# Designs tried in a protein design chat: VH-VL binders against q9h9l3. Part 243

Target 1, 176 residues: q9h9l3
Amino acid sequence: PRKMVAIDCEMVGTGPKGHVSSLARCSIVNYNGDVLYDEYILPPCHIVDYRTRWSGIRKQHMVNATPFKIARGQILKILTGKIVVGHAIHNDFKALQYFHPKSLTRDTSHIPPLNRKADCPENATMSLKHLTKKLLNRDIQVGKSGHSSVEDAQATMELYKLVEVEWEEHLARNPP

## First folded at step 13 (VH-VL)

Design ia77 (framework fv_fezakinumab)
Fold by ESMFold2-Fast, scan of step 13:
Structure ia77 (fold): chain C 176 residues (1-176), chain A 123 residues (1-123), chain B 111 residues (1-111)
Amino acid sequence: as target 1 above (176 residues)
Amino acid sequence: QVQLVQSGAEVKKPGASVKVSCKASGYTFTSYYMHWVRQAPGQGLEWVGWINPYTGDTFYAQKFRGRVTMTRDTSISTAYMELSRLRSDDTAVYYCARDATYYYDSGPRFDPWGRGTLVTVSS
Amino acid sequence: QAVLTQPPSVSGAPGQRVTISCTGSSSDIGLGYDVHWYQQLPGTAPKLLIYDNSNRPSGVPDRFSGSKSGTSASLAITGLQAEDEADYYCQSYDSSLEGWVFGGGTQLTVL
């Protein structure tokens, strides 16, 4: 079988009025939920808005953070050639400035059987928090201290496993 | 209709720099990546790099790193490619091309293309 | 040299079928990256002909089709016409180079 990993990234606001999302943390877990990568990442641009409520990023995390270019190289070595699972994963790939093949990408925000299992409309984009609560009976992203990208990546992998067999069969018959 | 209009032909001496422009119209300039591709006379297509017009972020092919700079001016929907320390083998038609998909899509395709700018490097 | 390999030329008679191959490696087409095809008429800029392996932009006739298998892709042109005489380029993304890569181009001659 082809190896599978799950990814979740945290972004901070850079650029004019902090409207640009720049990578500030990345977590990658394997099929069993073991951490393969988890680093704070220093954006090349001035951070205007830490977005701490959601990202969990604070100034202290940037002191010894891995520079973006180095972190990106490390992350891409892990992702290349693997099936990559994420939730609204296009945001993570955009922050990484990375193009992953469609045939090897699994976005848990766009899997109709997963929404159906959660009693949600098939074509709706449901939050990771909602799907995890409904399908895994687990609360993630609790409190005001920001999200854990490790916790989010682990939840994302577990969600995908619930529909893996039927979705892989669907993709084999209906290649993207 | 979507159009990319490029600057006119340039003749440069070895060691000089050239800056080519590409003015976009008919779509939201900041919503699509802009690519640069060159073609030496009688030769094939060679990708140079891309710019994200929204952020100003760029990425260049390894061959051109240290010699190429891509910029944009959102007030006039124009992208620029500057190539420095020109050599005779930089003689080529330089095209800008819109990435017709979202950045995160794995199938970025170039549509439309500008008509090209001929850059001749001669002594 | 071009990263993707195409035959330098192909030829056919009006009404015939021609196929143009595009061969990559495990870092591009073999990794699952999509293949796009461009048509370049003499003295003009390239024009998108096929995208994401087999899809046609509006205005491209259905006699042009694309396919992909393993490390290779193919462009098929049926019912060959004089106006199809052009250079054809395949394109994909290469993970090792982190960039777009093109085939060397195939010159199609309509006999």
Scores: ipSAE 0.429, ipTM 0.808, lowest interface PAE 3.1, mean pLDDT 90

Design ia78 (framework fv_fezakinumab)
Fold by ESMFold2-Fast, scan of step 13:
Structure ia78 (fold): chain C 176 residues (1-176), chain A 123 residues (1-123), chain B 111 residues (1-111)
Amino acid sequence: as target 1 above (176 residues)
Amino acid sequence: QVQLVQSGAEVKKPGASVKVSCKASGYTFTSYYMHWVRQAPGQGLEWVGWINPYTGDTFYAQKFRGRVTMTRDTSISTAYMELSRLRSDDTAVYYCARPGTYYYDSGPRFDPWGRGTLVTVSS
Amino acid sequence: QAVLTQPPSVSGAPGQRVTISCTGSSSDIGLGYDVHWYQQLPGTAPKLLIYDNSNRPSGVPDRFSGSKSGTSASLAITGLQAEDEADYYCQSYDSSLEGWVFGGGTQLTVL
């Protein structure tokens, strides 16, 4: 069977008024939640807005951060050929400038059975924090010092595992 | 309603540069990548690269790296492809094409296409 | 040389069925990337004919269908008509090249 990993990235603001989201940290965990990758990443462009409240990124993290091009190569080597789980994962792939096959992508923000289990509208985009609290009875992203991408990746994998059997059967019958 | 209007045909000498434009209308220019594809006379389609009009980020096929530059002007919803150090085998119709969906889609198809710009390189 | 392999030509008589193959590798179609098909009439830009393996854009008749299996894809045209004479190109994404790749094109002749 294809191996499965979960990813969560933190982005900082670059470009005019900090409106561009640039990769600044990436965490990847395996099926059991063990960390396979967790690095701070140095964007190729000047950081205008660290977005610290959400990203947890501070200037100190950039001092020994892995340059974007090198980090991207390492990350893609881990993701290629695997089923990749994420939450609103299109943002992560965009920040990585990476095109992962739809057939191997699982986005926990767009899995109707997962929303149904949480008593949420099937087509709504629910936050990772909300789904984790509802379905796993766990509080993540606590406080105001930024999110942990490791914690988020682990929660995302656990959420996917709740619907894995039924969703994989659905995808086998209805290939994307 | 969605339209991609390209600049007119160009004739260039070997060693020159050419800059082709593609003006988009009928959609939010910065919401979709713009791709460039070329086709030499009587030959197949060849992907050149993409530009993200929102960020200005670009990615080029290995064959064209060092010779192609893609840019955009968001104020007039126009994308540009400049190819330098032209050779006779760069003679081709150059198309701009919009992916069918947003950047994060893993397998974007191209729709619509511009009508193409013929670039002829001859001495 | 094209990255995806298509036969250079195919022919059929009106009313017949023809199929055009598109063969990739483990880094593109075999890795799960979707296959798209384009029809190109002489002197015109390519037109999207099939996307995401088997879906038709509005206005494309159901005589055109697509399929994908393993490292290959196929375009089927049933009830062949004279206006189907064109070049047909498959397209996918290749992870090792990090780019979009096309087949070499297949010229369809209606005899």
Scores: ipSAE 0.662, ipTM 0.866, lowest interface PAE 1.6, mean pLDDT 91

Design ia79 (framework fv_fezakinumab)
Fold by OpenDDE, second read of step 14:
Structure ia79 (fold): chain C 176 residues (1-176), chain A 123 residues (1-123), chain B 111 residues (1-111)
Amino acid sequence: as target 1 above (176 residues)
Amino acid sequence: QVQLVQSGAEVKKPGASVKVSCKASGYTFTSYYMHWVRQAPGQGLEWVGWINPYTGDTFYAQKFRGRVTMTRDTSISTAYMELSRLRSDDTAVYYCARHGTYYYDSGPRFDPWGRGTLVTVSS
Amino acid sequence: QAVLTQPPSVSGAPGQRVTISCTGSSSDIGLGYDVHWYQQLPGTAPKLLIYDNSNRPSGVPDRFSGSKSGTSASLAITGLQAEDEADYYCQSYDSSLEGWVFGGGTQLTVL
């Protein structure tokens, strides 16, 4: 069986008016929630908006941050060949300028059994914060200091574990 | 106490390979990066590369790419640096040094250092 | 070969103040990367002296101080003592080289 990891990324705004989302932090955890990777990442372009309220990223975090090219290489090495779990994970992959095979991707924002378990509409897109509160009785992304990508990655993995057996069976019968 | 214990001095001929070990103790081995730095006799410090002991991921200085291989054995908290196709100018004291991750609230400062391993390359 | 530039040697009498400069570029110190300093006593391994520009690890006396401005950093030693005779290295990260870089080292002699 393939190993499983969960990923969460934080982005800052670059380009004109900060409308381009650039990777500024990436966290990866294993099945048990152990941190495999957690680095601040320096975008190749000037940061216009740190989006601190949401990202938790500040200017000081970019000091000694890992250059994007190096970070990307490190992250890809970790992800290669693994089942990757994330929430709205297409945003993470976009920021990484990398696309993991769909058959090896698990997006907790699009798992009907997970929404059902949380008493949400199966086809609705629910936030990580909401699902975590409903199903794990845990508060994440609290305060005004921004998100913790490690915390979010761990929560994402825990959520997936709740429906892992059912969902993997479904996917086996209905490959994407 | 945090300690890095390195293997003993090596004498090699040009074209040979050398593998230096660094055994860590006093901390969680897989929670910190391990760097390798060398110092030729009477010269300054030169960064060689680093390894993530948890994942095994490595990154090397451009100068050493293709000749250096960094590995680790987590069961005995030991990091290894192997340098191949040795030349006389590879003669140096090789140090292992630790630095943390942002998750563990430790920046890219090197602390502590091993005592070094002298590698002599001569015909 | 060193990317960061240090004076090869400095000297001072006991009790005096000495400074060691570390000059980088726009791709390392000038980009905002932190500078660390290491002390290497004769025949020993380097030891962390200053980290993140101006912080002292436990056991380092307050007569050692670090600063950074622009593309340069500086190590200051006040109340110079005989035991301070050593080599000193600055360190940073260079984005263009994608790696850590050291200064050429400065030999401090106590007269």
Scores: ipSAE 0.013, ipTM 0.583, lowest interface PAE 9.6, mean pLDDT 90
Fold by ESMFold2-Fast, scan of step 13:
Structure ia79 (fold): chain C 176 residues (1-176), chain A 123 residues (1-123), chain B 111 residues (1-111)
Amino acid sequence: as target 1 above (176 residues)
Amino acid sequence: QVQLVQSGAEVKKPGASVKVSCKASGYTFTSYYMHWVRQAPGQGLEWVGWINPYTGDTFYAQKFRGRVTMTRDTSISTAYMELSRLRSDDTAVYYCARHGTYYYDSGPRFDPWGRGTLVTVSS
Amino acid sequence: QAVLTQPPSVSGAPGQRVTISCTGSSSDIGLGYDVHWYQQLPGTAPKLLIYDNSNRPSGVPDRFSGSKSGTSASLAITGLQAEDEADYYCQSYDSSLEGWVFGGGTQLTVL
């Protein structure tokens, strides 16, 4: 069987008016929720907007941050060949400039059985915070100081485990 | 309705540069990545690289790094590929092709394709 | 050199079935990346024929089908017609090259 990991990235705003999302932190956890990777990452472009309310990134975190090219290499080495779980994971892959196989990707924002368990419309895109509160009775992304990508990655893996058997059987019969 | 219109054929001397254009219409230009692919006479397809029209980010195949530059002009929905220091073995039809999905997903198909621009490098 | 391996040619009679193979490695098809197929008629640009292993775009007849297993993919054409005479290319993504890769192309001749 293939190993499974969960990923969550934090992005800051670069480019005109800070509208471009650039990778500034990445956390990866294994199936049991143990941290495999957690680093602040220095974008190659000037940071216009730290988006601290959501990202938790501050100027101090950039001082010893791993340069993007090096961090990307480390991250891709961990992700390659594994089943990767994330929430709205296309944003994370875009920030990494990385193309992971669809057959090995699990997006908890697009799993109909997960929404159904949360009493949400099956094809709606629900936030990680909402699904975690509803299904795990846990508050994440609390306060105004930004999110913990470790906490988000751990919650994402736990959410996937709730539907893993059912969803893997569905994917085996209906390959993406 | 969706179409990619490429610039006309070019004849260049060895050492020169060529800049091929690809004008998009019928969709939101900045929502899809644009790929460039070439095909030498009687040969197969060879991927050159991609550009993200929203950010201007690019990625080039190893073989072309240092010689290719991809740019875009969002005001006229046009992508450009410039290849410098041309050699006779750069003679090929150069295609632009749209990344077939809005999302940054795995293994994206190319659809639609431009009709191609023949670049001849005369020895 | 092409990264994905296809036979250089294949032939069949009208009404017959032909199959075109596409063989990759552990860094592309074997790693789980989807395979797409393009048809190129003489003097034209490639046209998407099959995407994501087995899906047909609007307007592609169900005589064309695709499959993927392990490190290989196949394009099957049933009820072969004269109009099918063309070059066929498979395509995938290669993680080691971080780029899109094509097969060398297969010329289909309808006898």
Scores: ipSAE 0.748, ipTM 0.888, lowest interface PAE 1.1, mean pLDDT 91

Design ia8 (framework fv_fezakinumab)
Fold by ESMFold2-Fast, scan of step 13:
Structure ia8 (fold): chain C 176 residues (1-176), chain A 123 residues (1-123), chain B 111 residues (1-111)
Amino acid sequence: as target 1 above (176 residues)
Amino acid sequence: QVQLVQSGAEVKKPGASVKVSCKASGYTFTAYYMHWVRQAPGQGLEWVGWINPYTGDTFYAQKFRGRVTMTRDTSISTAYMELSRLRSDDTAVYYCARSGTYYYDSGPRFDPWGRGTLVTVSS
Amino acid sequence: QAVLTQPPSVSGAPGQRVTISCTGSSSDIGLGYDVHWYQQLPGTAPKLLIYDNSNRPSGVPDRFSGSKSGTSASLAITGLQAEDEADYYCQSYDSSLEGWVFGGGTQLTVL
C-alpha cells in the first residue's frame, strides 16, 4: 500500500536576465524506475535563457510542449498522496507552484546517512552526480548537451533505496 | 524587526474595486511568499491566495478566481491585493501574512501578519 | 463554510486545562499536511501560536501545546489565565482545494 515516486524537473530562465526558474520538463518514475511521466512543458512566459548545458532544453523541445497549466494538473495527480523522492526537491516544488506534505517528502540532498555512505560530511549538500558516482558507481549528467531528467529521477530513486529502511525508521521515531 | 504595514480602511460601493497594500520591512522581501486572508465581521479566517514576490507568480483560492489580482513592487517591498466587482459580502478585514517555502525549515506557516485593512462595501 | 471543524466555544476557570480540537479530512490533515494554530485577541490580527503540529515560536509559553493524530489535531492550554481569552484557529493545507484552509475558530472564555 505504500506508494513512492521520484521526480526530477528541468527549468529554463525567464523574467529579467533569465533569473526566474520556470518549469520546462518533468520526469516521474515509480519505485522500480519505470517512467510514469516525462513531458516537455511550455512556460507561460518568454524564455530568456534555455540553460541548455544543464537543462538539456532547446527551442525545438518547446514546439509540441504541454502548456504549464495542463502539465501541472497531470503531475499533481501523480504526486498527491505518494511519498515523493527528489534531489534538492524544493526547487522542483517551487517550479510546480506545489506544496507537498513534508512527512511524504524525501530529499536525497538532505539525508545524513546517504552522505555518510558516500564518505561526505553529513551536513553538506552533495550533488546528485557525486552521490550517484560514489554509491552506485554510475556516471550521470555526462557531456555538454544537458541532463536527462529521466536518468536523474531514476538515480534519485536508487539512491533513496540505499537508505530507505534506516531513514524511514528515523522518520517514524523523529517525525519531521 | 520583521513588520508588515497595511494601507488604511476603505469604503466602497457595490461594483467597485479596492486595492489593499502591504509594505514589508526587516527581511528579504523576495525570499518569502505573501498570503492574503480575509475575515468578515464576527466570522472566521478565509484564505484568498498567495504571491511569490521574486517571480510575480500567484495562486488564488477557487472562490476568488476572476475577481482577485495580486501584484508586488520589489523596489518598495510592497504587495498588493485588488478585489473587483465588490459585493456587500466582501465586507471584511483583509490581512497580509508572510510564509516560507519547503526550502525553509518551518515551511509555509503564516508569520508575521499585518494588522489588517477594513474594507466596507455598502451603498 | 470552514473546511476544518472546531468547536465554536470552550470555557474554563483560571488554572484549569482546556483542549481545542481540529478535525480535517483525507485531503488535508489526513494526507499528512502539518497543522498550525493562531491566537486572535479581540480587535487584533492573528498571531502564530503553534506551527508544524507541536512547535512553539519564541515567546509562546509552554502552557500551549499541540498534537496531531490521523485526521485531527488538538491545541491544549494548561494553567488558564485571563489573557488567554481569545479566538483560536487551526490551519492546514488541502490538496483538493490546492489552498490553505482554516477551522471555523473556537472562542475561549475564561471565567
Scores: ipSAE 0.682, ipTM 0.871, lowest interface PAE 1.3, mean pLDDT 91

Design ia80 (framework fv_fezakinumab)
Fold by ESMFold2-Fast, scan of step 13:
Structure ia80 (fold): chain C 176 residues (1-176), chain A 123 residues (1-123), chain B 111 residues (1-111)
Amino acid sequence: as target 1 above (176 residues)
Amino acid sequence: QVQLVQSGAEVKKPGASVKVSCKASGYTFTSYYMHWVRQAPGQGLEWVGWINPYTGDTFYAQKFRGRVTMTRDTSISTAYMELSRLRSDDTAVYYCARSATYYYDSGPRFDPWGRGTLVTVSS
Amino acid sequence: QAVLTQPPSVSGAPGQRVTISCTGSSSDIGLGYDVHWYQQLPGTAPKLLIYDNSNRPSGVPDRFSGSKSGTSASLAITGLQAEDEADYYCQSYDSSLEGWVFGGGTQLTVL
C-alpha cells in the first residue's frame, strides 16, 4: 500500500579537480511515469566540471536553478514514506545528503532477477542503458549532449515493474 | 585494524569554547561519515551531528545549531568538534563514531567508537 | 529526553533469557528505518552489538539477537552471563528530526 516513485539525478563536478559529485538536476516520476518533479539545482559550491556529456548540464541551466537547500526540501517531501526506485540510487541519495530507509529502497542495478531476465550474471552491475535496451527494446541516453533524467527515471520505473511482484515477495521473505 | 583515537579530557569555564579531536586509522578516512555523540554523567546517548570528511559537509542536530562546528583535516585523518558558549549542562563525555554512507554492505550504524573525551564545564 | 522508549532497567539470573524493548513512532522505526543496538559496559564507550535489526558483528555471541516489528524493536539475550551486566541502547534514524536518535538506555542487572 505504500506509493512508489522513481528518481534520477544529474551531478556536476565540484571540489578539487571536480572529483566531488554535486546535485545539479533531479527528476522524480510516479508509478505511471508522470513527472512529479524536475528542476535544475544550483550547487552551493563552485562548479569545476559540468560533465555535460553525461549530465546534460550547461552553465545556462544554472542561471535560474533552484538553490540546493530549497530543492532538497522539496525533493525530500516527495520521497518520504514512499518506495523509491533508482539505478545505482546510492549516488543520488549521497548527492541529496539523504538517508532513505533500506526497506523502502529499490536499486535496479542490484536486483538479481532483473539481470537474469536480461541474460546477465545475477551479481553483475549492468548499466541502465543496457537493461533498458535488452528488456524494454528502448534506446535511452542517446547522443553526446547528455542524459535526460526524466527519461532515465521513467525507464527505471518500467524496469522495476518487470520484476516487481517477484522482488517484493523476495523482500517480504528476506528483509534487507 | 580500524580505530578512532580522541584527545584528552578538558576542563572549561562557562562561556568558553572546547575543541575535541578524533584521529582515524586503519581505513580510508574520506569514505565514511564521522559522527559526534555525547553522554552527560549518568545519562543516555545524544547525537550531535555528522561531517562528511570527503566534502567537508556537515549536519547538526537542531539543539546544537549555532554553537557547534565540525571540521576535518584529511592530511592527518582527523575530525574536530568545537562547541562554543559552554554551559554547565554541556558537561559530558563526547564520542566520535564512524558510519557508512551506503546501504549495500553496511547501514548507517556507528562502528567503531572512540573512547570518549570528558569535557567538564565548571567554575 | 530520549526519542525512542526503552524500559530503564531489566534483571535476570545467570542462564535466563531477558528481552529489552525499543519503541519508536511513524517517523523513525515505523517508517522503515533499521534499528541498531549498542552495549555499554561500565566505564567504556558503546560497542555495536546488533545492526540492521538482527545482524551480529564479528565476535558477538549468538546469545544476542534482535528483531523488529511495526514501530518497535527488541533485543533478546539468552543464557545470561555476569559479563552481560551493562547499559543497552537502541538507535534508529528519525525523518522529522533528520538525525540519529537513541533510546534512553536499559540497565541490565545480573542477579
Scores: ipSAE 0.682, ipTM 0.876, lowest interface PAE 1.4, mean pLDDT 91

Design ia81 (framework fv_fezakinumab)
Fold by ESMFold2-Fast, scan of step 13:
Structure ia81 (fold): chain C 176 residues (1-176), chain A 123 residues (1-123), chain B 111 residues (1-111)
Amino acid sequence: as target 1 above (176 residues)
Amino acid sequence: QVQLVQSGAEVKKPGASVKVSCKASGYTFTSYYMHWVRQAPGQGLEWVGWINPYTGDTFYAQKFRGRVTMTRDTSISTAYMELSRLRSDDTAVYYCARSDTYYYDSGPRFDPWGRGTLVTVSS
Amino acid sequence: QAVLTQPPSVSGAPGQRVTISCTGSSSDIGLGYDVHWYQQLPGTAPKLLIYDNSNRPSGVPDRFSGSKSGTSASLAITGLQAEDEADYYCQSYDSSLEGWVFGGGTQLTVL
């Protein structure tokens, strides 16, 4: 009976040679796919590489972006106490500098039944794009203009819903 | 094989600053957070803060904000904790400890711990 | 002063079983954060004894076990030995403090 949300973040490159991933956008959707949060976020450090091909972030998005500290506070208030669904979600939590309880975390890149339904090796880390195409017959992350974190969060929630009953039963018997 | 070697004991007067070091070996220094935990004589463990050695980002427990500064030097795999405006109740053994989990993934635990640095604040 | 509550002391005879409780709140253990346990022998640094509620690191005897339920966790020690005399600390993460929190510590005395 805990509330469930899905999250997807976009990161830009900061630090030496742009190798540090800093939060630049975050989208959170509820169980039905309705948007609860979607903001561009201004990193405290100089952006070296916008990584626009993947992030969809451009200099224009930074003009009125929410400063990292403020955005982080808003996001954490939404995530606290909820089951949080994501894809390779450790990257999102790292960018947020946030520790979410393992027992309330669902990572669609590490759910063996989901890979099995997609005819993929159970322990492989498959991309969100691949799983969404195979299981939902939907193309996401299309083109060279970058990804939509809203689209990704919505797809992630829908993917989780395909295995929710099976996986929650598994977790009840095999707590993380 | 993983080892954390801390600097030696310090004796300071009230109002002074102390800087404790923690030299890491046997693993990739920038891949794990470093935490600082203190223990006053006869008392329990108290978390002070962490540093991400890769980025230099820090986070401090509210009680220590404004007095503690954590830094690192990646060229010698060493983390530092500096505590300023020392009071007698800052007398404690200060430990560095590695978060044995990379980032935010599984509930970080502290392993290994350095042997501790005794800081005595007396007049 | 400690965020997590432990009994200050427990005692038992050699060969007996003791349990050490660790009680949190809705902002830490009650939110689902894992509990870790550390053993501190006199004059030494703490050593990881149990992690992620119930797992033992290599080299820790199976006489030590952990469990978690609701807002509380427990450390069980069976077959007590004199060398088990130490302080035991539970640790978790508290969301409202955004930091790691420890129990006040429990001193175990064997006889």
Scores: ipSAE 0.468, ipTM 0.811, lowest interface PAE 2.6, mean pLDDT 90

Design ia82 (framework fv_fezakinumab)
Fold by ESMFold2-Fast, scan of step 13:
Structure ia82 (fold): chain C 176 residues (1-176), chain A 123 residues (1-123), chain B 111 residues (1-111)
Amino acid sequence: as target 1 above (176 residues)
Amino acid sequence: QVQLVQSGAEVKKPGASVKVSCKASGYTFTSYYMHWVRQAPGQGLEWVGWINPYTGDTFYAQKFRGRVTMTRDTSISTAYMELSRLRSDDTAVYYCARSSTYYYDSGPRFDPWGRGTLVTVSS
Amino acid sequence: QAVLTQPPSVSGAPGQRVTISCTGSSSDIGLGYDVHWYQQLPGTAPKLLIYDNSNRPSGVPDRFSGSKSGTSASLAITGLQAEDEADYYCQSYDSSLEGWVFGGGTQLTVL
């Protein structure tokens, strides 16, 4: 079997009116929830909107942040060849400008049995906060000061573990 | 109908630059990445790079870094590829091709393709 | 030049089956990246024939099928017809190169 990690990224707004999402923090945890990587990342473009309520990113976090190109290299070394778990993970990969194999990607926002266990429509895109509350009886992303990407990555891994056996068996029979 | 219409054939001398255009229609130009792929006469396909028309961000194959520049003009839904310091072995048909922006797709497929622009580099 | 290895040519008679192989490495197909196949008729641009290993776009007959195992992929063509004469290219993504890679192409001749 391949090793498994979970990832969560925080993005800030760059480009015209801050409409472009640029990577500003990345957290990666292993199967047991131990932190493998957690760094603030400096975008190559001017930050116009920190999106602090959601990202938790403030100007002071940029002072010692790792430049994007260097951070990307470090992150890709961790992800390559592993099963990568995330929530709405397309956004994280897009911010990294990284293509991960579909067969090694697990998106907890698009796993029908996970939604079913939460009493939600199987094809709906449910938030990480909602699924975590329903299935783990835990509140994440509390308050108005932004999300913790470490907390989100840990919750994402725990959610995946609830359906891991069932979903891996499904994928083996029905390759993506 | 989705179409990619490329500029006409070019003949250049070694050391010159060439700029090929690809005009998109029938879809939202900024919702898909545009790739460039070349094919030397009687040879196979070689990926050159891509541009994100929404942001203007580009990524080039290592072989072409320093010689290729990709740009776009969203007002006319047109992508451009400029290759500088041309050599005879740059003689090829240059294709534009569309791909999805979904990084989840494990390297998206190319569909559709433009009809190609023949660039001939000779003295 | 090509990162993925294909036979330069294959041939078959009308109605027969042919298979075109595409061999990669641990950094592309072997790492789990999907394989796509393109058909190129003489003087034309490539056309998507098979995507994500085994899926057919609308309009592609079921005589064309794809598969993937380990570091390799295969394109199978059954009920061979004269109009199938073309060059066939496999494509994947290579993590070491961080880019799209193609096979060298296979010329199919219908005898």
Scores: ipSAE 0.671, ipTM 0.873, lowest interface PAE 1.4, mean pLDDT 91

